# VHH binders against ATP synthase subunit gamma, mitochondrial (ATPC), part 18

Target 1, 283 residues: ATP synthase subunit gamma, mitochondrial (ATPC), of Arabidopsis thaliana (Mouse-ear cress) (q96250)
Amino acid sequence: ISTQVVRNRMKSVKNIQKITKAMKMVAASKLRAVQGRAENSRGLWQPFTALLGDNPSIDVKKSVVVTLSSDKGLCGGINSTVVKVSRALYKLNAGPEKEVQFVIVGEKAKAIMFRDSKNDIVLSVTELNKNPLNYAQVSVLADDILKNVEFDALRIVYNKFHSVVAFLPTVSTVLSPEIIEKESEIGGKLGELDSYEIEGGETKGEILQNLAEFQFSCVMFNAVLENACSEMGARMSAMDSSSRNAGEMLDRLTLTYNRTRQASITTELIEIISGASALEAAK
Key: E = the ipSAE of ESMFold2; O = the ipSAE of OpenDDE; V2 = 0.75 times the mean of E and O plus 0.25 times the DockQ between their complexes.

## First folded at step 5 (VHH)

Design c2 (from e39 with S56R R97K K100R; framework vhh_8dlx_2; at its last look DockQ between E and O 0.02; V2 from the best seeds 0.00; counts 0 for: pae O 3.8 > 2, grease 30.9 > 24.2, SAP .69 > .668, placed apart)
Fold by OpenDDE, look of step 5:
Structure c2 (fold): chain B 283 residues (1-283), chain A 123 residues (1-123)
Amino acid sequence: as target 1 above (283 residues)
Amino acid sequence: EVQLVESGGGVVQPGRSLRLSCAASGFTFSDYAMHWVRQAPGKGLEWIGNIYYSGRTFYNPSLKSLVTISRDDSTNTLYLQMNSLRAEDTAIYYCAKLPRYYSWSGRLSFDYWGKGTLVTVSS
């Protein structure tokens, strides 16, 4: 191996190290920005979930699984994880009289699930993660989803942010007004609503519908932010790992370079000495 | 004054379809959920289903007949489509509205009813 070849490889590896380091810093900056938003959003959905319930094990006829993923790669296995969980939910909730449909958010989950689950995907939305979405944008997304699906239960699958190195695949469940009402009749958590008087000409069902829809939007908003945090955290970790690996490789290549260089010098010296000796012998 | 007027009833043969209408006036129709109920001869009132202001519908699961409820807010009209009618579907059909105020835990009663339209399914 020529010293030049080794040198070129060293340059390449050094560039990779620089790029990954830069990407790590960018991800870190973005994480700081979205983390505060995610924390602030946690209180938004909680009251509704407390009121309407979150029953992930509820047996229903129509389930819609909303799979949240990133649009961009280089974020480890967070996208494969949400897909795995989504597929597991499908298996758990599919049957002869049970229907499961997918709503896919993000390019990465789309790319994976379209390979084997295309027929079960009713809606796919991509290019949402360029910037963290605000509530208004997520609300529109939520409305669009609701317009395009029939459901007894919405099951939102996302990565909940715990730390830069820890992500928790999470499923949040939003029930349809019909299911909420049925659960209430059998002694469900809606007992708190008994203390309220309905005003304004709305039916109980309409109230539940409004609450469920709003719950969905709030849950989606939080989920999107959590997922964004997780993405940035995962990317940081991935880039850090890559940078370290590049550094190690660079060290190895440096050793190789030095060895190769020394060998070359030695060879040149031998040739010079041999040549000189030959000239002396010819005199 | 709130008025609900049902129409479209009559005598039909088994297996046929029928569409009932309810014309609403005297209130902002688009702001309220509307209900269909029926009463067969010698039987009590039976809730058929409802449609909310959003267009979402709910139906009585005990009904074996295929029913579809729809609304046209531009004409203040409520519809009930019934398919594959049977003799047991013979009843007076009513459109109804809920009151403006009610308790969550209380029994809901309709504050306004139409006069009803008679549907007779007979061979």
Scores: ipSAE 0.031, ipTM 0.330, lowest interface PAE 3.8, mean pLDDT 87
Fold by ESMFold2, look of step 5:
Structure c2 (fold): chain B 283 residues (1-283), chain A 123 residues (1-123)
Amino acid sequence: as target 1 above (283 residues)
Amino acid sequence: EVQLVESGGGVVQPGRSLRLSCAASGFTFSDYAMHWVRQAPGKGLEWIGNIYYSGRTFYNPSLKSLVTISRDDSTNTLYLQMNSLRAEDTAIYYCAKLPRYYSWSGRLSFDYWGKGTLVTVSS
């Protein structure tokens, strides 16, 4: 009865399968283009940790959570994961005389957090990935954040790429020069800086500012590349799953089509025979 | 609608001081960092410095000793004090802010820049 309806559904499912397979291939191509850069960027800041210290759990008065998300969906849990971690950081760092603000990169985290966190969003940037990512572009974004957002600690939330099937929610912390100076006096790390011969006429404060800016640019560049890789890997997995599900649905629809077609032929034959019998009786 | 209106420009002798003002409206001024930027004749834009909503400032290192940025949140006014002016400081001076929500391609929208005020340093 519904033979045409089943055929139209099969055509729609075949088109969906074709589209999702193409989207998987595009995501795979984009992942190949960026994965090597992400891996190479992982150590950009590491040589300086011995000089500046590393205290990611430090208690500060003003925390800014930088939430990295995608502009496009269909990438599994990439975006919901960074929002969940960002909200957890908000709870952890909020309190009397403690302020937490959000910087959001990407449409998807913006859309989720706009409903209940709008008053805490100090900056939101979208469509960063419309152009190929490079250090210069991400450095301009880092500069926007540094010059428009006041912080004691920046907490960059992103998905570190592990493989096509795995990503690791990660928080990288960058401290303001003022906090670095205060904390290094406790640990003596600024004393090590004072013992080094510094070329040029820059003051200690200017050196710390330049290092903090460079640190944030490097950490942000790696985080953006990592999150892009994780997005593409998750999209590959989601599109692969969707293509498989479409194929299974096509198999089921093919069976239904065959059953419906056989039933329609049988009904037509019965009606023809019944009509012919009625005409014979009338003679 | 965001509006930024600079004033206080004019002709100034070398070695003198000048204070520029920027009247802000159409947004909650006290929530935003504000910026001063200048453009000398035939040259690109040069960032002078910013002031955060806390009152903390950060300056272009090449200009740090020559400029002071301040704000008055009760009048929604941003100020730029310039000292020891030189001929090189001749430029159109703009106040600016980034929008809270922007796309990367729209980052340089002049909807968040003033009309500018001309400062000419000459004898």
Scores: ipSAE 0.615, ipTM 0.847, lowest interface PAE 1.3, mean pLDDT 83
ESMFold2 (binder alone), look of step 5: mean pLDDT 79; pTM 0.788

Design c3 (from e39 with S109Y F110M Y112V; framework vhh_8dlx_2; at its last look DockQ between E and O 0.02; V2 from the best seeds 0.00; counts 0 for: pae O 10.2 > 2, grease 30.9 > 24.2, SAP .72 > .668, placed apart)
Fold by OpenDDE, look of step 5:
Structure c3 (fold): chain B 283 residues (1-283), chain A 123 residues (1-123)
Amino acid sequence: as target 1 above (283 residues)
Amino acid sequence: EVQLVESGGGVVQPGRSLRLSCAASGFTFSDYAMHWVRQAPGKGLEWIGNIYYSGSTFYNPSLKSLVTISRDDSTNTLYLQMNSLRAEDTAIYYCARLPKYYSWSGRLYMDVWGKGTLVTVSS
């Protein structure tokens, strides 16, 4: 191996190290920005979920799994994880009289799931803004989902942010008003709703519908933000690892370079000495 | 332009009452359910309650004893009456709109939020 080849490789690896380091910093900056938003969003959906319930184990006929993923890669295995969980939910909730449909958010999950689950995907949304979506945008997304699906239960799959190095695949469940009512009749959480005095012309059913849809939008909003945090965290970790690996490679290459150079010099010296000796012998 | 503007915030002593207003413009106010949300310093958003177009109200169970929401469609104004205020009630208060009626076949209209009004409860 020529010294030049090793040098070129060193340059390449050094560039990779620089790029990944830069990407890490960018991800870190973005994480700081979105983390605050995620934290602020937590109190918005909680009252609704407390009132209406989050029952992931509920047995229903129509399930819609909303899979939240990133549009961009280089974020470790967070996307494969949500896909795995989504597929598991499908298996758990599918049957002869049970229907499961997928709503895919993000290009990465789309790319994976379209290969084997295309027929079960009813809606896919990609090219989400470079920045985490705001509530208004998520509300529109939620509306689009509701327009295109029939459901007894919406099951939102996303990566809940724990730390830069940890995310938790999470499923949030939003029930249809009809299911909420049915559950209430058998001793479910709707009893809490009955504690509220309804003053006005709306029926209980109408109110439940409004609340359920609002719950969905709020849950989606939080989920999107959590997922964004997880993405940034995962990317940071991935880039850091890459940068370190590149550094190690660079060290190894440096050693190789030095060895190669020394060998080359030695060879040249031997040739010179041998040549000189031969010339002297010929005189 | 669609707009919500909160007012009535300020510094109040504990135990006092305060009434916040939210002025709506740029849309048919009566076609929307209205919500109050607050954010305390260092805390997340907290839903307070809502009022539907017909006057039906729902409250956060933790706050229902302290707050009353009302609306005047003739003036396009939403109100939040708060009684017996505590230090814990210190927050920025926001009003927001949602569709008056949701349906599975209908559209969830884009929500609009006000800029918020600060309420500080201090002795």
Scores: ipSAE 0.008, ipTM 0.184, lowest interface PAE 10.2, mean pLDDT 85
Fold by ESMFold2, look of step 5:
Structure c3 (fold): chain B 283 residues (1-283), chain A 123 residues (1-123)
Amino acid sequence: as target 1 above (283 residues)
Amino acid sequence: EVQLVESGGGVVQPGRSLRLSCAASGFTFSDYAMHWVRQAPGKGLEWIGNIYYSGSTFYNPSLKSLVTISRDDSTNTLYLQMNSLRAEDTAIYYCARLPKYYSWSGRLYMDVWGKGTLVTVSS
């Protein structure tokens, strides 16, 4: 093993270390920018949970699975996890008179699912996070989904952010106004809406429509923010691990370099001694 | 083959109304959002408005009071109703389809266009 080969490998490992440290810092910066907003958005829908409920196991005819993924990789298993959960939801909700469709957000889930689920994908949107993420942008996406997909239940699959070392695969369910009213008629929580005074002369049906639309927008906004945080946290963690591994590799290469240099020095001394012996013998 | 064919154009007097049709074939019309776009002589393309699956519409603000977009999914037909026509409304009118796979930055991208129908508003 030549000293030059070892040094060239050391340079390569050092470059990898620099790159992963930079990627970690960028991910950490992006995480700080979004984390507080994601945590605050968790309470956005809470006042309405008592009114509309969340029935993830409800048996409906038309299910739409909204799969949230990233546009960029190098973020651990967040994208494969949401694809796995989405496929499980498909298997659980598909049947002889049941229909399941996918809406995919993000390039990574699209790439995976286009190979074997393309016929069930009714909408796919990429590059959502290319610009600053705000409620206005996400509410437009939510509106696109509501206007362009027929559903009884929307099931939003995302990674809820816990920490830079942990994310929690999560499914949030939003019911169509039709299903909400059906559940109200059989003694659900929504029967209490009849006790409220309605300004502006709106009907119960119009109120349910407005609440469901607002619910979906709020849930989508939180889910997109949570998934963005999980992406950045997972990327930060992955880059930190890669930097540490590169540092350990560099330490080992340094030892190899020193041993190779020492062996070369020893060989040079042997050659000098052997050359002196050969010159002495020639005398 | 995916096709959009506009019809209903022609010469019309100022102040009158006109309804354009766009016949869709080769795809499931009810699954797609649709647009109307026009091009006046010597000018670029001007977006008129769109209509989504749900029947929700959005219009160019400068044209909002003059136009109405509707769809009939049973006949695979898109309509543009134009009222109080003026000489400046003389243009080739196109219908176009919004793709269901898109990048957010290209959200209003139209992937299939009709050949257009000429509307001339003349005394």
Scores: ipSAE 0.245, ipTM 0.638, lowest interface PAE 2.6, mean pLDDT 82
ESMFold2 (binder alone), look of step 5: mean pLDDT 82; pTM 0.821

Design c4 (from e39 with A33S S56R R97K L98F; framework vhh_8dlx_2; at its last look DockQ between E and O 0.01; V2 from the best seeds 0.00; counts 0 for: pae O 11.7 > 2, grease 28.2 > 24.2, SAP .679 > .668, placed apart)
Fold by OpenDDE, look of step 5:
Structure c4 (fold): chain B 283 residues (1-283), chain A 123 residues (1-123)
Amino acid sequence: as target 1 above (283 residues)
Amino acid sequence: EVQLVESGGGVVQPGRSLRLSCAASGFTFSDYSMHWVRQAPGKGLEWIGNIYYSGRTFYNPSLKSLVTISRDDSTNTLYLQMNSLRAEDTAIYYCAKFPKYYSWSGRLSFDYWGKGTLVTVSS
């Protein structure tokens, strides 16, 4: 291997190291921006969950799994994890007289799930993660989902942000008004209903409908923000790892370069000495 | 005054079908979920199923008989269609109203019951 070839490879690896470092910094900046929003959103869904309940183990006939993923790659295995959990939910909830449908959010989950679960996907939405969505946008998304699916239970799968190095796959469950009412009518317990008083001229059904829809939007909003944090954290980690690997490779190449250079110099010296000796012998 | 009046009961042969009706009055029928419950001789109450105000239905998974619950909000009537009746289906059948306001105690409670209609399945 020529010294020039090694030098060119070193240059390439150095460029990779610089790019990944820059990407890490960008992800870090974005994480700081979205993290505050995610934290503020954590209290938004809690009252509704306390009232209506989050029962992930509830047995229903119609389940809709909402899979939240990123649009962009280079974020480690966070998307594969969400897909894995979503598939597990399918297996757990599918059966005779039980239907499971997927709603896919994000390009990465779409790309994975369309290969083997295309027939079970009822809706796919992409290009949502360029900027973290605000509540109004998520509300519209939630409405669109509700318009396109029939469900007893909505199961939102996302990565809850814990730290830059830790993400928790999480499932949040939103129940239909009918299921909420069923649980109450058959002696089930969902949430702390006794702590709330219902007043006004609205029917019970209307109230439950409104509450369920609002719960869904709030849960989705939090989930989207959590997922965005997780994406940025994962990307930071991935880029950091890549940068380190590039550094190690650069060190190895440097050693190779030095060895090659020394060998070349040695060869040149031998040739010079041999040539000189030959000239002396010819005299 | 809230009233629930069941009808359609009687003596039927095994394998036959029977449709029970429950006439409701004294409240806005369309705003409430309605339930069917039965009590066989010497046995406790058994929940059969319900229909929500939305029209969606749920049934007891332990039921061996084929049942369908429906409602007509224009006539304030609840229905229970039973097919392929067996001797084990002999019972008094009740319609019951779910309350508008309830406490989350884990105890099933209905605010109003019908008087019931007797169904006897016998050869």
Scores: ipSAE 0.000, ipTM 0.192, lowest interface PAE 11.7, mean pLDDT 87
Fold by ESMFold2, look of step 5:
Structure c4 (fold): chain B 283 residues (1-283), chain A 123 residues (1-123)
Amino acid sequence: as target 1 above (283 residues)
Amino acid sequence: EVQLVESGGGVVQPGRSLRLSCAASGFTFSDYSMHWVRQAPGKGLEWIGNIYYSGRTFYNPSLKSLVTISRDDSTNTLYLQMNSLRAEDTAIYYCAKFPKYYSWSGRLSFDYWGKGTLVTVSS
C-alpha cells in the first residue's frame, strides 16, 4: 500500500462527492421550478367529477396503461415502482375478449418493459423533459395519444409528489369520449346537462366529448407535473445519500492515508539507520 | 423502404365529391393507424383524421360530416372520401403514418409522409 495509491483513491471519491452535490443542487432547482405548478394543477378537474361520474373501477374491453417514468436515472425507485404497478394493472385487466396495451412515457420504463412487454407497447415517447412542461405541450401529447391509441379506458400510472422523501404511486383512470357518451346515456348524467341552457349548434354528445378530452388533458398535465416533482425529489434524496456515503468513505481513506504516511516515514528511518550501521560495520 | 403515394387529386367544381387514394408499401399496412393531413396555400398543416388498425375512425371535428376515411388491407390502400367540396378545401393532401417510438419535439411526429396530391376547388 503506498501513499500515492491512497491519495488517488481519495481524489476519485472527492470528485464523486462533488458531482453528486452538484446533481443534488440541479435537482433542487428543477423541483422548485415545477412544484408550485404541480400543486396548483391538482384540483383542475375536480369540479367536473360530478358531471362525468366517478367510476375508477369500470370494466372495459380495451384498457391502456400509461406508464410515466423518467428519461434519466439516479432517482431511487421511481421508475421500478411505476413498472410494477403497470404490470399489476395488466394482469388485473387481461382476460377473455379483453385487451391491455401500454403507452410508455420516459426512457427508463421503456428500457425495463422492452425486455418482456415489447409486443404490448403501442406507443413510447421519450425526452418530454427537454422542453418546459406546460399545459400546451402536454395537451399536444394527450392529442397524440387520442389520435394513435385506441382505448376504452386509460390507466395513468405515476408517482404523486408528497415531499423529497415521500411519493405515492398513483393510478388515475380516464375514459374515452365514446365510453363517456355511452355512460352518460345510461346514467343520470345527461339530466344534469339538460338542466343547463345550451345555446348554439352543439349537441349533448359533442359537449360531453369536448369535456372528456379536456379532462384527459388536465389529468395528464397534473400526472406529468407530479411525476416530474417526484423524480426530482427522489434524485435529491439519492444524491444526498451518495454524497454522505462518499464523505464516510473519504473519512476512512483519510485514516488509511495517515497510517500509510506514518508507516512509510518509520520504514524510511529504519532504512537510513540500517544503512548507517552497514557502513559502520564495513569500516 | 416505406413509401406512401397519394393519387386522385385534380381540379373540381365546388359542391362535387372526390376520393383520394394512398398506396402503401414497405411495411405491414394492417398493423398501423393511418392519417390524412392537408395544407392549404399559405397555411399550416391541418389534421383531417385517422383510421385505427381495427377500422375505427377519429376525425377533426370541423371536418367530421364532410369526410370519410377507409382502408383496404388486402390492397394496402388508404382512402379519403370528401363530399360537398368548397373553395377552402383547396390544398395538398398527404397520407401519413405514426411511429411506435418517438422523441418528443412538441408536435405530432409522423415518421413517413407521402409526396401529396393537389386538390383545387374552383369554378
Scores: ipSAE 0.433, ipTM 0.714, lowest interface PAE 2.1, mean pLDDT 81
ESMFold2 (binder alone), look of step 5: mean pLDDT 80; pTM 0.802

Design c5 (framework vhh_7ocj_1; at its last look DockQ between E and O 0.02; V2 from the best seeds 0.00; counts 0 for: grease 29.2 > 24.2, SAP .745 > .668, placed apart)
Fold by ESMFold2, look of step 5:
Structure c5 (fold): chain B 283 residues (1-283), chain A 123 residues (1-123)
Amino acid sequence: as target 1 above (283 residues)
Amino acid sequence: QVQLVESGGGLVQAGGSLRLSCAASGFTFSDYAMGWYRQAPGKQRELVAAIYYSGSTRYGDFVKGRFTISRGNAKNTVYLQMNSLSVEDTAVYYCAALPKYYSWSGRLSFDYWGQGTQVTVSS
């Protein structure tokens, strides 16, 4: 084992340690920049939940699963988790008279699901997060999704941010105006909407359509921000682990280097002694 | 060059039928959702029907089962069979292609639209 080979490995491991520490700090900075916005966006639709009800377990014929993932890896299991939940939703909601389709956001879920679910994917969008997210951009994405699907329920799968060490796989459901109207007939809260006067000449159907579209854009905005936070938190954790592992490896390589150097010196001394002995014997 | 060419528009009497065609070229047809939209004077453009690679379809609420969208992938053509037409169906009908897969950074060029074909329904 050459001392130079060990020294070169030490340099490589040290560089990896420096890079992973830097990546951790970049992820931490990005998380701080987006975390407050994600938490504030959680309330965008809350007042309307009291009006429209919340029945995410409702049995419907057409389900569209919107799977949110990252474009970059090195973020723990956030992408495999949303794929697992999306596949579970497919299994739970598919049937002889039921249809499930996927909308994929992010390169990582696309790559995984293209292997075995390509025919069920109606839309895939990548590189959303190349620039800082704002509501206007996510609203345009929501419109693109609505152009491409017919649905009774949209089920948005994402990782809700809990903390740097925890994210919560979450499904948020947005119902079509048709399903909302059926809910009001069966005992939902929509009857309170009927008690309000609608001044602008719009029908109840037009109002429900506008509300459903607004709800979806708000839920999507929150979900995208939450998943971005979870991605950054998971990346921080992954980079921290990698940096610690590099440090431990560097410690072991240092010990190996010292042992190799000492063995090499011992070999050189033996050669000097042996050469001197051979020279003396040749006299 | 991407081209969407509508045909089959014209004048029909109320209660009549009309079949619209849209020939598509310059892109991989199977990678796009195809659709029909319409715009009457002074109104916003609205979805009439869409069809996806999977064969799944979507219709505007005003269609009420009267129209049927289909696609011939071998011919790169989308069809709209319109039955039981009424005067409210009078509009310019546009063929659209929406990419199934796209990068957000390339979004500005991801929608393709035809020039439209006039459908006029007389009483």
Scores: ipSAE 0.336, ipTM 0.658, lowest interface PAE 2.0, mean pLDDT 81
Fold by OpenDDE, look of step 5:
Structure c5 (fold): chain B 283 residues (1-283), chain A 123 residues (1-123)
Amino acid sequence: as target 1 above (283 residues)
Amino acid sequence: QVQLVESGGGLVQAGGSLRLSCAASGFTFSDYAMGWYRQAPGKQRELVAAIYYSGSTRYGDFVKGRFTISRGNAKNTVYLQMNSLSVEDTAVYYCAALPKYYSWSGRLSFDYWGQGTQVTVSS
């Protein structure tokens, strides 16, 4: 192996190390920006969930699984995780006279799930990361989902942010107004809803419709932000790992380079000595 | 006995107007929000207009300022003035009384409904 070849490899690895380090920093900056928003959003959905409840184990006929993923890669296994959980939910909720449909958010989950679950996907939304994540945008997304699906239960699958090195796959459940009403009638305690009376000219169904829709939008908003945090954290970790690996490789290559160089010098020295000896012998 | 009796429906040409009336009896009128619903053939029943205890009103999205709901407490009657009617407004219109309080844990809140009045808008 020529010293030049090793040098070129070293250069390549060094570039990788620099790029991954830069990407880590970018991800870190983005995480700082979105983390505060995610934390603040936690208070937005809580009142509605307190009223309507979160019953992930509820048995219903129509389930819609909303799978939240990233559009971009290089973020470890966060996307495979949400897909895994989504598939598990499908298995748990599918059966005779039971229907499960997927709504896919993000290109990475789409790419994975279209391979084996294409027929069960009713809606896919991608390129969400091109725009700042705000409530208005998520609200529109939520509305679009509601317009395109019939559901007894919406099951939102996302990665809840814990730390830069940890995320928790989470499922949030939003029930249809009809299911909420039914549960209330049979004496099921979904949440604080049972302790309240409604005053006004609206029907129970209308009120529940409004509440459920708003709950869904708020839950989606939080989920999207949490997922974004998880993505950035995972990317930081992945880039850091890559950078370290590149560094180790660079160290190995440096050793190789030095060995190769020494060998080359030795060879050259031998040649010089041999040549000199030959000249001396010729005198 | 609770009764809601609708009147004022009929055949009208597109662009025309109708005024529906609903006479309520058998309950305390002031304790109920009053509303109008409609159901077209093959469609679900939908809210047209509601008037609450405070006098506040709510209208369906399709109304677009064409209809006005009002209530006469002295006569226990609710009215729906419908202007600029179109063929799409053809439906059976139902008067409804909504109780002031709904219990979540209780059985279906008792809503009172009229028998409905046919509104037909011809082109």
Scores: ipSAE 0.055, ipTM 0.475, lowest interface PAE 1.7, mean pLDDT 89
ESMFold2 (binder alone), look of step 5: mean pLDDT 81; pTM 0.817

